# VHH binders against q9rw55, part 5

Target 1, 281 residues: q9rw55
Amino acid sequence: PQVEQLARQKMWNLAERFVAGESIESAIQAVQALERDGIAGNLDLLGEFIDSPAKCTEFADDVIKLIEAAHAAGIKPYVSIKLSSVGQGKDENGEDLGLTNARRIIAKAKEYGGFICLDMEDHTRVDVTLEQFRTLVGEFGAEHVGTVLQSYLYRSLGDRASLDDLRPNIRMVKGAYLEPATVAYPDKADVDQNYRRLVFQHLKAGNYTNVATHDERIIDDVKRFVLAHGIGKDAFEFQMLYGIRRDLQKQLAAEGYRVRVYLPYGRDWYAYFSRRIAETP

## First folded at step 1 (VHH)

Design c03 (framework vhh_7pa5_2)
Fold by ESMFold2-Fast, scan of step 1:
Structure c03 (fold): chain B 281 residues (1-281), chain A 121 residues (1-121)
Amino acid sequence: as target 1 above (281 residues)
Amino acid sequence: QVQLVESGGGMVQPGGSLRLSCAASGFTFSSYAMSWVRRAPGKGPEWVSTISGSGGSTSYADSVKGRFTISRDNAKNTLYLQMNSLKPEDTALYYCAKEGFDYDSSYLDYWGQGTQVTVSS
């Protein structure tokens, strides 16, 4: 454990550029700096070792505090959560704890005209997350809750089409988890092409699309697609990670595109950073 | 196992030059774009330069255009940054970074340990 603690401390100097600090105050200041450049924020409270019902509820309470702090600072709350961190899969009095806690979080965001994105995790959670997403959209509206589809999964094109009745706000990502070839494309080229299919189909369906990528070839293809199909700049946005390609973020905003930056913050940064530098199998 | 090892940093007077190197291993180097990113004391991270996998395309931050040159040697799996006309504001830890999987963790999916550049009298 002493060796692990020293490694963790050494990693912070590298990791801190991907993380907007350890406090709500630091995260709010980072969003305000982005907004001065015409770039919106998406706040993510980092959670680690969320392994008990009590801790999941405490984490949800801290997300609600973040939403209240953003509102108090004059920021329209836009927050991402992982349902596993608020209790997805844990039963409390016959109800899924994650769903119960997500309702509390979304209700608070909705009071302030805000938005909650339900982050997608590994492939084993896709079915339950999409079912809970449908339930939450029915209760709060697609203007207050969204979710994520991952282009590395074979299933994602079908999932996207199945959600069209909700007119959903979806963030398209390539995917960050280690997945077997039975469920996910092993080759980057196939992942990238499926990403284009997801984005183009969602845009063509008239659904608000978050194009979450730093890949300039894909960004350029999206720019050409929306121009060719008469899709306005108010129908989608580009999303990028804090500390990555700041030049590209500013360039897109200057060109009149909507840009939003994912700002992870909190004391539990180690798990997030470890994923950032993880190798593919 | 992806490994990026930076070298070539040091202390230099304003107006001087330094050449940074990044030795890459564990992946097909010529198939990926490579970047240099820096973090100055008291400031956030700043992208510096990118070069395409073939070396046919390069881009630079406005703050370094005309002074820095990015290049690569695909036969040696090595990335370079030639830094000329160095200014005190170029003082930073410089990182080599690899293109990879995207958003939710990895457009620059691996960064090296960094090499310190200090410009002062």
Scores: ipSAE 0.020, ipTM 0.297, lowest interface PAE 5.0, mean pLDDT 84

Design c04 (framework vhh_7pa5_2)
Fold by ESMFold2-Fast, scan of step 1:
Structure c04 (fold): chain B 281 residues (1-281), chain A 121 residues (1-121)
Amino acid sequence: as target 1 above (281 residues)
Amino acid sequence: QVQLVESGGGMVQPGGSLRLSCAASGFTFSNYWMSWVRRAPGKGPEWVSTINSGGGSTSYADSVKGRFTISRDNAKNTLYLQMNSLKPEDTALYYCATDEYFGSDYEHDYWGQGTQVTVSS
């Protein structure tokens, strides 16, 4: 207990710049501060490992409370969730619990004109997540639910094309999980090139594209691509992490681009960071 | 603009030591957590070690604990990996990468070109 308290304080001193606090109130205040600079927020509730159906539903209830609080504060809700945290892969009365809980969350967000991004996880969850994404877009509309594609995966270009009938909102990322070379590009040059392919193809297809990277070369290439192809600044946005490259966030917003910042918050931030830096596949 | 350039690899006998360096440019190095990741022949990327932005907190894969030490010099924009008691199974291409473990998501946003380490009897 004492050792955990000291470690928590030490890690918080490091992480406080990059975490929007432990409460819904602090997270909302952080979004409001960003909005004053012309930058939108994407709220992410940090969770402990969720191993039971009851805990998955409690987490979903807390996400719904966040959505309600954002609306009450005059913020259009924009929230990211991991389907595994709300019960993906667990059966409850003959239905996938993650899908059931995601429906509750998206329905509440839609009530307030909001948006839910279904974060992508490791490669073993891609098939089920994309199938559930298709189902949820059919029920709620692409203007209220989006998902993520990872450029480090060989499959992602094909996945992107297969979703065009939905006119989907997709957040493009390079990828952060340790993946085998049988499914992922091991070389950075291939990951970066595939990232450009995903973004450019999605933009050209007329789909709303979230360009989630701090890589200035890619950002510059996207700026040139949209200018060359007459793509308006209302067709895409740049996304970055809270506390990272704040200078670049402000610069892009000042240039008239849409910018959104991913804001993690919650009481479980310490457990999350400890788990992430200690885990090895 | 952004560059990560690894160096210090080479051939060494089992039990030997090597020190890897990663020179960073084009971004605010002191704002990023940094990692070493390796790719052995026929395998995917394997995480080796991470250091926080200030250098006060480190973590290691179980396979390298007690043998490797990660460190950084923010004034020189340089990341290091001191590798001791090297084993044949440490043979791999070693990459330095930016890490962002802030929130429910994390990203290796920048990767270098890699430096080859070969441990042979």
Scores: ipSAE 0.000, ipTM 0.139, lowest interface PAE 18.5, mean pLDDT 84

Design c05 (framework vhh_7n9e_1)
Fold by ESMFold2-Fast, scan of step 1:
Structure c05 (fold): chain B 281 residues (1-281), chain A 121 residues (1-121)
Amino acid sequence: as target 1 above (281 residues)
Amino acid sequence: DVQLVESGGGLVQAGGSLRLSCAASGFTFSNYAMYWGRQAPGKGREWVSGISPGGDYTAYASSVKGRFTISRDNAKNTLYLQMNNLKPEDTALYYCAKDFSEYWSDTFDYWGQGTQVTVSS
């Protein structure tokens, strides 16, 4: 309706700072601009909470089109997906549809030397997502599929240790969902403390670690930790959100660190942008 | 340079008490979480207890919870471990440790020389 259209138009001038446009073409151009500054991209097609099995498969097809477009543009595909968007929890022919669609997506990325990150969602999906992650690493290798651990959850430190047999690539985040205190730390100090535990333990285990934070104190602690422990700059990367602290992104890249920027794009940008405004001072 | 000097260990009978101290220097003590760990003969080091920079939060290994109390005096740059109802299984060399990061990460690289605690049956 009119009210929604007017709100979208008014807010797009702010949203374009945080969203890489509505099309695959605009997203690819944004990645290319970052690569000129020595920064890699992680592409995310917006579209959470897709209800029908047919729409979940259509979304997976659109992710595959993105992977093909990235390859055609000379970019190694690096894409994040939410398993709920491709059918996790929906049965098809005796198998989970999300797992079936994730296999298709990862297989296409692997064909082009690419990587798929399985985004973590709310606490109710952690068990099934980690089980499916283990299955997919067994089929495709840890160099082609990774997942996310959230430091705000009490369980995450144990989950991290339980995955060491896989030598997994893990993206460490604080967490962005509203969770009850029965499963998540209510205090920021505890979340930040657990974030450092996850990163440092994962690095010490010899596992590729994606340090996804804008918190300079944590970034400085990671810099000191890797220097003190002889951990090379090829064993980890810093990850940030598109449009957030571009100054810091460029600074880290200039210092010789690997930097990757999470680039959301697509027609469903409004919900994502609204969350960014709520989190940005 | 970071220095941690433990003291207060000794011989004690089962059921007895000891208070360990750790004198810290070479860093801003109040900015770092501090820890106690121990190593029994022929075993690896195990974590015993931890305390936040301000002292507001404490944590304990299940084997010592309810018997040991960690505390700190930031004005004196000193960490303490009050050990009550000691058991023969508590016999170990006790080390204090400084968190690697300012604030609190539960990762520690700097260890003291240790103080020996021996509990007789």
Scores: ipSAE 0.000, ipTM 0.187, lowest interface PAE 14.9, mean pLDDT 86

Design c06 (framework vhh_7n9e_1)
Fold by ESMFold2-Fast, scan of step 1:
Structure c06 (fold): chain B 281 residues (1-281), chain A 120 residues (1-120)
Amino acid sequence: as target 1 above (281 residues)
Amino acid sequence: DVQLVESGGGLVQAGGSLRLSCAASGFTFSDYYMYWGRQAPGKGREWVSGISSSGGRTAYASSVKGRFTISRDNAKNTLYLQMNNLKPEDTALYYCARELYDSGDFYDYWGQGTQVTVSS
């Protein structure tokens, strides 16, 4: 009744800070607003742990519609997907459905000169995601598909080095999932230190690096590092989340750095919003 | 043990030149980015120049760009800084440093430094 309706409205009023609306149209408008400020967008259709093969394929079709809409609006498509949302781990006719659907999505983005980032999820999906990433880079090229490494995982430094033969585009994040201490650093100081190591080593290797953090200390350290190493502003970018530190986003863009904002949208915003309020209450 | 030994400093008049050397030992020199930093009397350390492990990338502080040239000889485990058109404000103790990727710092210093004094 009225109490339930008010609760839903209040929840959306909090969520709208972090979500670019529920439709493709609202997401495209949000990207256009950012581009007017010299900031690029990374579009993310919200959805995780989709339960059926048919729904996974429908989700992939909706991502393809997003790519087509971005192109039609004059935006070079740049989209993030979670392989779990498109069927990773589900067998369909002897093939991994997530890999099959990812191929369709990346092929469409490539037609328009676009890019797909394969979001990393919890630690149990790292091995299969990196295997599928290697396969997709081999088929489409590192200029059209990238992935994510999480500094909170002990394994990430080794994973980064193992991918150097691909010259990969990698988005570096601290990590947002609740992980056991057997696989992830429990202390923030160790996570932050490992984040710096991942970014610095990837930049030093000559690989395009997406520095996805709001931590000003790390951002300043990256600025000093690239200056000291003669790394140009076209070899990396800063990435931030929609609704977080808009002042810093504009400041970095004004200083001549590439800035990209991760723009989640869609009706499935609750799971994303729950993580945002847990990290930034 | 890691050692970095700086040399080549001295007294020079404004507009003059000096070439600094840094002899490295105790580690695989060709695997590391190397830096020159300096510390003027009463001031903190400031970064001056950096060079990649292969020498393919170099970078300079705005205050020295166009006047200083960093180079390395991996066969001799030696880092160099050619300093031209020296100014009185270049007076400082010059340090050689090896890369470090920990807690925001990207270099560590092991040497005692070499003094450069530029007279007006």
Scores: ipSAE 0.000, ipTM 0.292, lowest interface PAE 11.6, mean pLDDT 86

Design c07 (framework vhh_4orz_3)
Fold by ESMFold2-Fast, scan of step 1:
Structure c07 (fold): chain B 281 residues (1-281), chain A 121 residues (1-121)
Amino acid sequence: as target 1 above (281 residues)
Amino acid sequence: EVQLVESGGGLVQAGGSLRLFCAASGFTFSSYAMAWLRQAPGKRREWVALITSGGSTDYADSVKDRFTISRDNAKNTVSLQMNSLKPEDTAIYFCAADWYESLGTDEYEYWGQGTQVTVSS
């Protein structure tokens, strides 16, 4: 309602550090600004847990509009989606709606030489997401679709190894959901150690690895690891969140590393911003 | 070419001491965690001791207070001082290296060929 809209307006002055605006046009401008600093963008249209099939399809249509706008602006499309936002788990004519909509999105990105990252969600969606990822890689190729593994989950090392036949592009994250100790490491040190194992094993396997962290200790370990093993700067990239550690983003790019920034945008920024402020100093 | 070469093994009487050495080449030694593992006849490989790139050490309960692991980054060597040896310590001892600090026997990136240690009763 109107009260929520007024609160959002008042909070925007703080949110604009972490969100690339409410429109496709502002998101494109933010990517162009990053590219001037030698930093690539990963665009994320904000929206989670969309409950109706029609809204899931509308969301997919908006993602396709984003891909077309990026291409029109001279940007190679690179977009992250949550399969739950495009209908994963919803049946339409005997098929999973999320898979159907993901195919539409990936096909459009591939037309422009682009890439779609399938964001991982809570632990209950890991099995279906990895199954759908395997299907989509088979249809479109690993150069056009990737996914995410979360180091806080006990299962992730095994999941990583199980995907080696695909030569997959994977974004390694620590994990952002509250998970029970039955499926996830409760101790930060174990999460951090497992993150290093995932990254190093994936790099050793010859697979393109996205190192998505602001943790300088891990970043330094990755730098030393690739130097020690003769792994080129074209085999991996560092990824960070928009507005967080911009100093580090610029430093890594200046050092010749590939850097990509996750840029959330859209009218649903308020919830995202509230979570960011809770997590950052 | 990465190489880990163990030395210092041999026959010793119960209560005696041995010092094992591992000479490393072909990688940036100072950046790697180094470990000693052992395998007795008919048994699974057992982790014994670990030293991190930063110099922190850890030991299996079976050897705690008897064994000491150390490293010399200038010489690219790791050593294991074994005191108060028991017949149960008889095994082939392997030097292993990994970028990340792990206790897993199948998680180490580089392995030596092993050196025999025999403790007589």
Scores: ipSAE 0.000, ipTM 0.260, lowest interface PAE 12.4, mean pLDDT 86

Design c08 (framework vhh_4orz_3)
Fold by ESMFold2-Fast, scan of step 1:
Structure c08 (fold): chain B 281 residues (1-281), chain A 119 residues (1-119)
Amino acid sequence: as target 1 above (281 residues)
Amino acid sequence: EVQLVESGGGLVQAGGSLRLFCAASGFTFSDYAMAWLRQAPGKRREWVALISRGGSTDYADSVKDRFTISRDNAKNTVSLQMNSLKPEDTAIYFCATDYGLEFDSYDYWGQGTQVTVSS
C-alpha cells in the first residue's frame, strides 16, 4: 500500500498538469480559475470501464450532478460525454440506453442554458453516434448539443456536409485513436489538410466551429481565413487540452478570441494515465 | 508506418554516464511530443522524460537533475543524456510519441535499448 501510494503520488505530478483533480469541487475551481483569465471550460468526467446498464446510468447521474454543481457555482455548464460510457449500444427494454441517458443529461444542461458535446470515439461508433446526434439536435436544438468530427477519417468531410441541415456545433479534432489505413489517412500531412478543409467548410456554411488543436500553423490559418471572409469572433472558438500550451491559451484569449479548455477530472485519472504510459499496443 | 529505433544503451558503472538516441521515421517529427519510458527487470514501464513540440521538458522525480532530454528536428532524433547513473536506473529504455494525433497519447513503437548500471 505505501509503495502504491508513492507511485500514485509520483504519477500525480505528471497527471496534475492534465487533470483537474479528483472531485467535482476541484474541477469547478479549475474552471473558475480559467474564467478569471477569460478562458472557458469543458468538463469531462473520467470513467471506469462501464459494463452494466446500471453502472452506465449511475455514470449519467454523476454527470448530471456535475451539471447541477457547475450551475450552482455560477458557471454555464459545458460538458463532454462519451455515449459508450452512458450505455450506447446497450439495449434496455428495446431502447438504446446511451440515447436515453444522453437525453437526461442534455435536458438538465438545457435547463441551465448549458451545452453537451458528444465525444467521438473510434471509427466503429461514428455511424451510430451521428444518428443519435441528429436525433438529439432535433429534440434539444443545436445550441445545446454538439459533436466531434475527426479529420484523420476519410469519411469526415462527407459527414460534415451531411449535417448542414442541422446548423450543427462541431468540434474539429485530428483524432486520438489508432485507426487502420482502410478508414484513416496514414500520413499526417493529409490529416492536417483535411482538418483545414473541415474547419473552413464548416465556417463558410455559417456553423459554429470549435477549432480543437494546438497546431499553431492551423490556428494562424484559421485567423487569416476568418478575417478574409468577414467571420466574427462569435462564430467559432479555439479549444485546447488542460495543461497543454497554457501560454498559447492565454495569448489567444488576450487577442480577443474565444478559448475553451478541455478538463478531464475524476478518481479514474490514475488508471487512465497508467494505461497511456505503460500499456502495450 | 511510424517507426522509432532506440540505441545507445550498454553497461556502465554507478556514477557513469550514457546517452540514448531515438531515430524517428514515418511522421512529421517536429510536430509531435517525444517521451522516454523505462521498464526495470520484473517491473511495469514507467515514464522518465518528456519534450514538447516547443522544446519544453519535464522529468520524473527519480531522474530530475540527472537526466536531460533533447531533440534534433533536422535529424528526426530525440536523445536522453543520463548522468550520475545508479543501479536503480537499470532498465530497458523506450522512445514514444503521440503518433500524429492531436491530443496527447504516448504509444511505444521501438524495441528499446538495454541500460545496465553495475555496483
Scores: ipSAE 0.013, ipTM 0.229, lowest interface PAE 7.6, mean pLDDT 83

Design c09 (framework vhh_4orz_3)
Fold by ESMFold2-Fast, scan of step 1:
Structure c09 (fold): chain B 281 residues (1-281), chain A 119 residues (1-119)
Amino acid sequence: as target 1 above (281 residues)
Amino acid sequence: EVQLVESGGGLVQAGGSLRLFCAASGFTFSSYAMAWLRQAPGKRREWVALITSGGSTDYADSVKDRFTISRDNAKNTVSLQMNSLKPEDTAIYFCAAGLDEYSWETSYWGQGTQVTVSS
């Protein structure tokens, strides 16, 4: 419809700094531009209205196309997925569809020496996601699949320790969902302190740690911690969102740290962007 | 430690003007998109204006050409200039700082400031 296209054009002027375009081609070009600055990419295909088993499998097929296109373009595939978007919790013939589709995606990435991060969602999905993560690490290896822990959740320190036998690659984030105080810290100071605990404990355990934050106080504390404990720059990386603090991204890369930028892309960017400041009633 | 504190609300006659301020502290202000939302009595919250970290702006159709959003990164403030006010603009106005659902940071909201436009 013409009215929708005009609205999308206007919103794109605001969103273009935060979204790597609508197509696989534009997303790959964005990663190549980052790599010229010594910054790695982490691609995320935006998905909306994925409500049927057929749509979940179709979305998984599109992620596999992204992986193949990245490889064809000379990029080592590094992709994040939400298990809910590929069928987690949907059971057909006694199998979890999300797990089945995740295996297909990870197998393709592994074929090209790539990596899949299983994004964490709201607290109700933590148990099933961590169980499926454990299964997938056992099948494909921790060098090809990782997951996310959220410092706003009380449970996350225990979850981190419980996974040490896998030597897992984990992205540490503060958390973005509205959660009840029964499961999540209501005060930001507690979230920030727990974030430091998660990162420091994971680094001391010898596990590859993705420090995903724009908070300069935390970044500086991590820099001091790794120096004090003799932890090399090859044992962790800083991660930031596309279009956010591009100056800091370049500064950290210039200082010799590994930096990776999370790049959302796809035709569903309009719905995604319009929700960025929404509040639950 | 993060705080968003709105100010500048009050009672004003139809056709008048008000300027709202939001003072931010406890986070890296320049990295965040800032927005103004409002909630009228008995209504749901409505997005009013947005300014990205880079300074790009957008407005709801109901306030276009009457409201202007701006930010001052040196002072960690976002402002909303409201001109040609109508009784329908009566609401509690909130400032918000946040990133989308792929953000790894906690979203922040202020307590709001009341704007009342008399007819």
Scores: ipSAE 0.017, ipTM 0.280, lowest interface PAE 6.1, mean pLDDT 84

Design c10 (framework vhh_8ghr_2)
Fold by ESMFold2-Fast, scan of step 1:
Structure c10 (fold): chain B 281 residues (1-281), chain A 122 residues (1-122)
Amino acid sequence: as target 1 above (281 residues)
Amino acid sequence: EVQLVESGGGLVQPGGSLRLSCAASGFTFSSYSYIGWVRRAPGKGEELVARISPSGGSTSYADSVKGRFTISADISKNTAYLQMNSLRVEDTAVYYCARDYWEGSDYAMDYWGQGTLVTVSS
């Protein structure tokens, strides 16, 4: 126990720079500090593996509390969720529990003029997540729900094009999971090239694009692309991670670009980070 | 401009040892990043074999290499290492050094090296 406690304290020294604390209150304060610099927040409640329908619903209830707290603090709610954490793949009364809980969350966000981003997970969840995204956009509108496409997947360019009828808000990322070469580019240069393709095609289609990268070469390419094509600063934003390259976040905001920072928070930070360093997903 | 350059791969006999190096440039090791070693064997997918937080010193290993591999980092040299002992034929793979940082609620491998081949054969 004492060795585990020392490990937890050591790990918090790493986490404290990029985790917005353990409570809703600390997360809200972190968003307010960013907003004073002209930077918006995207709040993410950290959760352990959610293994039962009751725990999935409880997690969804906690996300709704976060949305209510953001609204009460004068912040337009913007929250990211993983559908697996709210029950995706679990049947309840003939319906997917994740879809049922996502509806509750998005409805509450919409009530306050807010937005929910459906985080993408490993490749096995892409089909069901995009199907559920289409359903939710049809029910709530693309102004209240978005999702993520990962440039490391071969399929993502086709997925992007298939969603154009929705005029969707998409967060473009490189990818966070270890995937087999049968579904993902093993070479970084191909991942980066495909990232540019996704962003440029989505912008050209007139769809709101979240450029989620700290890669300055890509950021500069996006700046040149939007200028060359007359794309307004209201059509996209740059997204970065809390505590990472604060200098770049402030620079982009000062240049007049929209900037949003992903803010993970919650009591489960240690369990999450322990699994990330101990497990090989 | 961010680069990770691996070195130290080669041919080794079963039971032998190799030390891989990963020299980082264009960024410094920090408390909010991890450095990982990912391998890709012929006919297999990618496997994260070891991860280190350079500033914190925390390490983790895949079950397949626990007790045999040791990951370390020298912050002053901006270099990570993978000491591989008691090598087995099944350790044959291209080994990549990768930088890991937050992406949503997950870490993301945002920069990869070019890879270094390790062949364990008689």
Scores: ipSAE 0.000, ipTM 0.224, lowest interface PAE 11.3, mean pLDDT 83

Design c11 (framework vhh_8ghr_2)
Fold by ESMFold2-Fast, scan of step 1:
Structure c11 (fold): chain B 281 residues (1-281), chain A 121 residues (1-121)
Amino acid sequence: as target 1 above (281 residues)
Amino acid sequence: EVQLVESGGGLVQPGGSLRLSCAASGFTISYSSYIGWVRRAPGKGEELVARIYSSGGYTSYADSVKGRFTISADISKNTAYLQMNSLRVEDTAVYYCAREDFSYLEGLDYWGQGTLVTVSS
């Protein structure tokens, strides 16, 4: 009781620092503040576990409301979604509900010149997510939909190469789920090295690359790599989390690099952050 | 074929100086790779003491040599250098020139044959 309440309060204080508020309005205001500093936003609507088709569709409707609000505020919509939250794996009249709802979301973003990133989840969802990503890129174009590859997975280098025909926009992350050693590198050094391989190979393939890390050694290596290969600052961006290393975010933007900040928002931030810190040692 | 050839080692007294050279062939130093100096003393294993990304002008040093060693490159000669000042007995080692390509970062790709540096009175 007291220990759980203190942990919840401490987690609430941490989440409040890193969360762009509980409402669409506060999230939009946070993006506008970042844009005044030359930093772009990537909006993520936090949600509790969604267990019914109706709730998945309601979540998709709320994402569409966010896209509309961003457009109305003069912001190019850039939003991340988890396909599981919009119905991936749930059947509706012989079609995957997540794919159906993702189409609605991406179509709305495309109307405003926006972009949707399909967040990667645990290893069991990689195959279906990459299949659905390929389908959606074919329908909407790589300039409107992207996805995530996780360097902690052994499979990610092969997955990256297999997608080159799409010219895909990919966000490279280390990975945040607890995965078995049969599918993921147990050692941090191997995860970090594989992260560099993913980024460098994707950049050399001529694909737009989102370098999502706070690791300054990796950031410095990316800076040197792009200079050495004649890769322009319009071919990639650095991405960081809201409230983390704000100094570094501003420094990279001042140096002329594209910087985008991942902004989680919504009423369900507590459940999200509780899970995150429980999963990551 | 990629080759690195070290020279400049020898015997020197504590507090003295030496300049090591690393002549590169089979690639240009200005490629997307760094040139580093790695030393190996009996029983210690390998220590990366300095590296340079010559096309970008970036350098880094191990704490044990920072302020005493300076790495540089002459692009016209395709040669890297390690200027070693204020040498100490513990700097005694075989010094290797090594290349690592930024494209993969899978460790040091190519090593030269090494040059022995002995610091003694």
Scores: ipSAE 0.000, ipTM 0.120, lowest interface PAE 15.8, mean pLDDT 83

